# Ledger of designs, part 69: VH-VL binders against q0atu2

Target 1, 119 residues: q0atu2
Amino acid sequence: MLDKKARIRTSREYRNVFEKGKRLSGRFLIIYYVENALDNNRFGFITNKKIGMAVIRNRIKRQLRAIVREYQGQVKNKHDIVLVARAGIGKSSFEGMEKDYIAIMKKAGLFARNANKID

## First folded at step 19 (VH-VL)

Design tl2
Fold by OpenDDE, fold request of step 20:
Structure tl2 (fold): chain C 119 residues (1-119), chain A 121 residues (1-121), chain B 111 residues (1-111)
Amino acid sequence: as target 1 above (119 residues)
Amino acid sequence: QVQLVQSGAEVKKPGASVKVSCKASGYTFTGYDINWVRQATGQGLEWMGWINPYAGETGYAQKFQGRVTMTRNTSISTAYMELSSLRSEDTAVYYCARDYDYYETSYFDVWGQGTTVTVSS
Amino acid sequence: QSVLTQPPSVSAAPGQKVTISCSGSSSNIGDTYVSWYQQLPGTAPKLLIYDNNRRPSGIPDRFSGSKSGTSATLGITGLQTGDEADYYCGTWDDNPSAWYVFGGGTKLTVL
């Protein structure tokens, strides 16, 4: 699980990212990202009803948190990043989600230059 | 400018199929889901399903399972909705609508102009 | 018939205020956020309100939305003749599976 300080916690914080952040879409994920005034990154996760029942949404959320946790040390600092699960993600494998995450984050230029797990 | 432009009116016999197109412009087509909504004459709005145009994943309303097929052609930024085994009750205006995500939900922020489909003997 | 329930019609004179209710259940309105759509006669629906109470660009502040429990409300102040239209509430539901649900629609007549 992500540290408390690494998590977007309030609806206001989420909406700030949606309104002021940049949007990039992949096959299974959409990311919204914006610079914050902190020294650390914060991550948010959205699994809305469009992607399926609560059991599916919770599973997807756990998987996305695991992916983010694996790569968080390689992400540029001072960003609020919200991951939104797209329709169809429920049929994706973990590896597929991971691949999509890496691709989107690369496209966004959010990985540090010295990142080594994304090659 | 973001817009969705649909194909023209259709007249079909019962038992036939109809395929409506929806061409997107002004944004990255694969970056947003497309929803289909119909409205029978003098009736309300009815959601039919969604398609993720990135790879073509779909989700249909239970009412239309087995009878509706949603597809897309990414090279021309066009979504398609095909409805088979048409009945008189399928007479309606059919809309495509862009799905826009915000916080814990999504909404339909851009709509096509609608396509009238008439099913009659 | 419709999963979400709206009054079939409302009416008021120009300049007055009207409200349109939308009632659902715990699996839809009670557990997510509501959008409202305006449909002028002979035209496609148009997004009016999202996230319960937010207005898209171009929508005047005469239009407002709110949500409480399993019900949502659309408010229109300073009613104008051009507001005569059908209004639909909508939201996502996950019972029994993921699907979008609309209200039955409310016809607003400006007297």
Scores: ipSAE 0.913, ipTM 0.959, lowest interface PAE 0.5, mean pLDDT 96
Fold by ESMFold2, look of step 19:
Structure tl2 (fold): chain C 119 residues (1-119), chain A 121 residues (1-121), chain B 111 residues (1-111)
Amino acid sequence: as target 1 above (119 residues)
Amino acid sequence: QVQLVQSGAEVKKPGASVKVSCKASGYTFTGYDINWVRQATGQGLEWMGWINPYAGETGYAQKFQGRVTMTRNTSISTAYMELSSLRSEDTAVYYCARDYDYYETSYFDVWGQGTTVTVSS
Amino acid sequence: QSVLTQPPSVSAAPGQKVTISCSGSSSNIGDTYVSWYQQLPGTAPKLLIYDNNRRPSGIPDRFSGSKSGTSATLGITGLQTGDEADYYCGTWDDNPSAWYVFGGGTKLTVL
């Protein structure tokens, strides 16, 4: 559901968000976010080897993509947003990751007004 | 200024336990993971494990599984590492370090001053 | 021994250049990013290099890093007596399970 223009694609683009963006941490997720010069949002997803083996890291990425896809219509535009998996995320359920994402995005002020009726 | 300040030196007998503290200041404690690393006299660095202070989740090196427990108290921004069933080989300096995420990796950007633990024979 | 292999020692005169190698495997250096730490005598380690070749603020540009295949290299130019220390490479590994690995360390002697 996330098309090519809604994805952060290159390592340079990812590193730039880490360098210039604001950081906000939750229980199992960190987001880095910065305004972009586009008319749309772009999302990126990061795991590293501290999370576990590749199968686990790939599963986590797929779950995070599904969560972002479900709520993307509520996100204020013109942002590059990178979701970083924290150590211990492999012990979380899908619902736990989802609740953490919602809480972080609300705290960052990235959800549109009157969009806080989210499961 | 970001700092990690550790508890003082400990002298223990074989079979005892030790609990080292690591107090964070100058940053949001729950926002970064803490790792523990030890170094025996004249030896290299040895990773022991991590704690996610927000959630309290931990991951331990296989060598220490069953003997190490990492905890925290978020109210006082302090992480703890407890090592049980001490042996003379556990004599070392124990460090805590802040884990900083960057792209598809992370690294230890801030270290505590170290806590010397001596296990006497 | 160490999962990441470094030479035990290296030396050179003040003003000269040295390199310190760090040899790993496909599950660590070959598939992720390397950091380097400096440990001056009697002190805690300090981060020198992250993300293979980036310097934290306050680290002079005479310290550099690179990675090729399953190996990484720390370079130090314009050697100073104060550079005399132990140097460690480090990275995350997922074999056999998630853990952080350090090299065995390299003692740099100036002169």
Scores: ipSAE 0.841, ipTM 0.924, lowest interface PAE 0.8, mean pLDDT 92
Fold by ESMFold2, fold request of step 20:
Structure tl2 (fold): chain C 119 residues (1-119), chain A 121 residues (1-121), chain B 111 residues (1-111)
Amino acid sequence: as target 1 above (119 residues)
Amino acid sequence: QVQLVQSGAEVKKPGASVKVSCKASGYTFTGYDINWVRQATGQGLEWMGWINPYAGETGYAQKFQGRVTMTRNTSISTAYMELSSLRSEDTAVYYCARDYDYYETSYFDVWGQGTTVTVSS
Amino acid sequence: QSVLTQPPSVSAAPGQKVTISCSGSSSNIGDTYVSWYQQLPGTAPKLLIYDNNRRPSGIPDRFSGSKSGTSATLGITGLQTGDEADYYCGTWDDNPSAWYVFGGGTKLTVL
């Protein structure tokens, strides 16, 4: 579970990342990211109704939070990062989501070290 | 800059199939989903389904299950919608639209010009 | 009959104000964010409003949107003859399964 200070909290904060951040898309994920004025990172998680009913959307969010927590030590600080579930994500395994996240974060230049070796 | 250009009008007989193309330009094709929407003459808009062009995954409106197939060719940034076992009520203008994710929703920010499909005896 | 209910038509004179309603349910408008699309005669739909009340670049501020409960409203002030078009609300719904729903459409006539 991510520390409370590492979470994006309000809808206004989320919308700010969408409006001012950079967008990168992968197979099942999209990230939006922008530099923040803090000394740490903050993460947010978004699903919408095209993904499925609430129980499915909540399961996807839980899986994404687990992935982010596992790799957070490799992420360069001072960023607000929002993960958005993409249509079709329900067809992905946890491992598939994890591979997608690693690839996107590498492409964004947000990893400070090789994610292949984390834990 | 961002543009969706569709294939030309089609005239088909009942029982045939039609395949409409939608070529994207001005953006990374695999980065956004494509939705298909149709509109019969004098009628409203009817959503048909989506394709995730990166993964190749699709989701179809229940009404079209078993008759519609959505595909893509990423090397030429083109999405396709094929409708089989055509009937006269399938006569409509077919649109492709780019799906833009924003906060907890998404919407269709760019539309193709439409492709008229006429099904007649 | 559409899941999202709009009046079939509205009319007003140039320079006047009109509103177009879109009534839905708790599984769509009540739990999501609404977009509005304008379709000029003989053309493809065009995004007019997103996220309930936001305008994409190039849409003048005389077009506005709002949402309350399970209903959304499109407002148009300073009507011009070029505003004569069909207007559709739209949003995602997950009942019974994920799908995008459009309202039935409203024909605006500017006389």
Scores: ipSAE 0.857, ipTM 0.930, lowest interface PAE 0.7, mean pLDDT 92
Fold by OpenDDE, fold request of step 20:
Structure tl2 (fold): chain C 119 residues (1-119), chain A 121 residues (1-121), chain B 111 residues (1-111)
Amino acid sequence: as target 1 above (119 residues)
Amino acid sequence: QVQLVQSGAEVKKPGASVKVSCKASGYTFTGYDINWVRQATGQGLEWMGWINPYAGETGYAQKFQGRVTMTRNTSISTAYMELSSLRSEDTAVYYCARDYDYYETSYFDVWGQGTTVTVSS
Amino acid sequence: QSVLTQPPSVSAAPGQKVTISCSGSSSNIGDTYVSWYQQLPGTAPKLLIYDNNRRPSGIPDRFSGSKSGTSATLGITGLQTGDEADYYCGTWDDNPSAWYVFGGGTKLTVL
């Protein structure tokens, strides 16, 4: 999983992102993002009961963490970013989630200028 | 201002179908799920299902599985709920409601004004 | 028949405090967050409380929410005649699958 310093860990930190951050939606993902005062990014993951049973929620969370780990080095620094899984994600493929993540992050302008991403 | 405006009252015979519309405005339509909730006269609220208007994925309550169809037209920011094989017990006010994601769950933060559907012979 | 249990009715005089309970199970209230909805006579429901105890913009602070274990409580202080309405608790459940559940509703009468 992500390093401890790269994780949003407290409910207070999560709520701060929800309240002060910008919101963008993709097909399977919603991202809330806000600048932080750190030198690194922090990521949070939300898989609520809406998307399915605990087994489904845990699977989706693991997949999203894997996706974020793959691309975290290409994300602009100094951001807190919360990923919220949307209803219907339980039927999506890993590749579909990855594509959606890339698209929404590009739309948000959160990738570095020299990032090598799928168009 | 964020709002949901629903279609007018409907009167149907048993066995018929009804299709209620819900037009969204004041926000990005595809960015929020739409829920449908009904309320029989003098009774409580009953959740029917949700639709993700981005690509049209749906999830229905087991009670309505096979009889309800939720769709959307993104070009006009409108969600639809169709209920078939109507029976007298389906007489109710039907609401659409926007899904609001916050922390580890979601809530219904904006509601349509409701659509009265009457099923009678 | 509602998954969440509320008292059918409560009443109090203007200026008084009332509480409305909402009891559930470990698969719903016990494992997630509760919202409350106010429905004035002849109108659509309105979000009153979310995240157990948070108020949307425009909701006065005389409305409060709390949660403990598998139960939630709505509190109303300084009761006004305009508060006469039906109140519903709600939350997501994943038993047997994902669905949203409401309480049976509580009719609040201002004496």
Scores: ipSAE 0.913, ipTM 0.958, lowest interface PAE 0.5, mean pLDDT 96
Fold by ESMFold2, fold request of step 20:
Structure tl2 (fold): chain C 119 residues (1-119), chain A 121 residues (1-121), chain B 111 residues (1-111)
Amino acid sequence: as target 1 above (119 residues)
Amino acid sequence: QVQLVQSGAEVKKPGASVKVSCKASGYTFTGYDINWVRQATGQGLEWMGWINPYAGETGYAQKFQGRVTMTRNTSISTAYMELSSLRSEDTAVYYCARDYDYYETSYFDVWGQGTTVTVSS
Amino acid sequence: QSVLTQPPSVSAAPGQKVTISCSGSSSNIGDTYVSWYQQLPGTAPKLLIYDNNRRPSGIPDRFSGSKSGTSATLGITGLQTGDEADYYCGTWDDNPSAWYVFGGGTKLTVL
């Protein structure tokens, strides 16, 4: 779904965002974000075992990827952004995750309030 | 400085309940989950569960389902753990700990000082 | 008895090196990342190692960690009497459901 250039690909790249990036928490999501040296954004998605079994974690990651794809064009460029699933997210709906993403991205100053979907 | 400060020692009779508080300071309370861990005298650490203080969602260790309730009051940055129907084997030090997410895992980076709960007749 | 198995005790002389093992399974250590906690006598646990081998700020580099397969190891070099403590490994597990598991603990004695 996301362009190859718009994905954080390696564990080292992920860890770099955690180490050097800013952290901001929402209801079911945490984002870590850091400026990059590219002309575009890159996104990463993290769950861990506290979220639940693999089936649940995979569902959450698919839903988050779909949400990010819908709004990627409105995100201010030149950022590496990692979305981390927070404990309790398995009880949220897709709509709940989407609202949380919008809120946290606006709070971070990364997500314009008037943005339109790409598709 | 990031701190978790817990309520004082408690002495309870069997069948009673206890509610331990954990007040956070030096960070955004709703931004990190709180876990509760207990330790009986001379024993190891035993995980009890977590609370997401933003959402109020909880997850409990199976052993404590039905006896433990974890809550919070975000206006005073305080988490609570309540254990009911106390038995002598619940005598332990109870800790709260902040859960810090890192890559595909998390860990307890800050711990409260502990609250001793003694259950005796 | 503990899902994560540690030796009950280890000992070594000041200045020497010791290792503490932590044996788990594919649902925990084999598929996740290990933390280590130090508990000095009469105190709360303190984070010592995270992400298998990383040290939080203030932890000297004579403390190290590693992971291989379903096993993790804490290494301590240049032992000091102040290192006498209980040491616990810990990690998330999702079998049968999500929970945090600690090892049984290892008492380190510096002779």
Scores: ipSAE 0.843, ipTM 0.924, lowest interface PAE 0.8, mean pLDDT 92

Design tl2
Fold by OpenDDE, look of step 19:
Structure tl2 (fold): chain C 119 residues (1-119), chain A 121 residues (1-121), chain B 111 residues (1-111)
Amino acid sequence: as target 1 above (119 residues)
Amino acid sequence: QVQLVQSGAEVKKPGASVKVSCKASGYTFTGYDINWVRQATGQGLEWMGWINPYAGETGYAQKFQGRVTMTRNTSISTAYMELSSLRSEDTAVYYCARDYDYYETSYFDVWGQGTTVTVSS
Amino acid sequence: QSVLTQPPSVSAAPGQKVTISCSGSSSNIGDTYVSWYQQLPGTAPKLLIYDNNRRPSGIPDRFSGSKSGTSATLGITGLQTGDEADYYCGTWDDNPSAWYVFGGGTKLTVL
């Protein structure tokens, strides 16, 4: 589980990222990201009804949190980052999601220079 | 500017198939899902399904399962909707629409101009 | 037939205020955000409201949206002749599976 301070928690905080942040799309994920005035990163997760039933949405959310947690130490600091799951993610494997996350984060330039090699 | 331009009107006989195209411009085609919505004359809007242009994943309304096929050609930023086993009830204007994911939902922020499909004997 | 229920028609004189209701259920409006679309005669639908109450760029503040429980409402103040159109509410539903649902549409006549 992500630290409380590492989570976007309010609707206002989410909307701020959507309105002011940059948007980048991958196969299964869309990320919105913007610099914050904090000393840490905050992550948000969106799994809307387009993905499917609540059990699917909850599963996907848990998996995305696990992925973000695994790589959070390699992400450039002072960013608010919202992950929006695309509809097709419900049929994806965990590895597929992870691969997409890595790819999109690299494309966004959000991994630190001294980050460990990511496959 | 962002826009969707659809193919021209079609006239088909019952039992035939129709394939409508939707060309996107002004944005990254693979970054947004495309939805298809139809509207019979004097009737309301009816959602048909969506396609993720990135890899071609689709989701269809149950009503059209088995008859509708949504595809895309990324090289020309074009989405396609094919409807088979056409019936007179399929006579309608067919729209493609861009799906914009925002917060906890999505909405259709850009629409094609529509394609009239007429099914008659 | 439509999953979301709208009045088939509403009418008012120029300058007046009108409201259009959209009623759904817990699996759609009750658990997500509603969008509204305006369709002028002979044209494609146009996004009017998103996220229950937000206006896209170019939409005047005469148009407003709200949601309570399993119902949504579109408000139009200072009604103009150019507002004569069909209006549709829409949102996602996950019962029995993910699908987008529209209201039946409301024809607004400016008297």
Scores: ipSAE 0.823, ipTM 0.935, lowest interface PAE 0.8, mean pLDDT 94

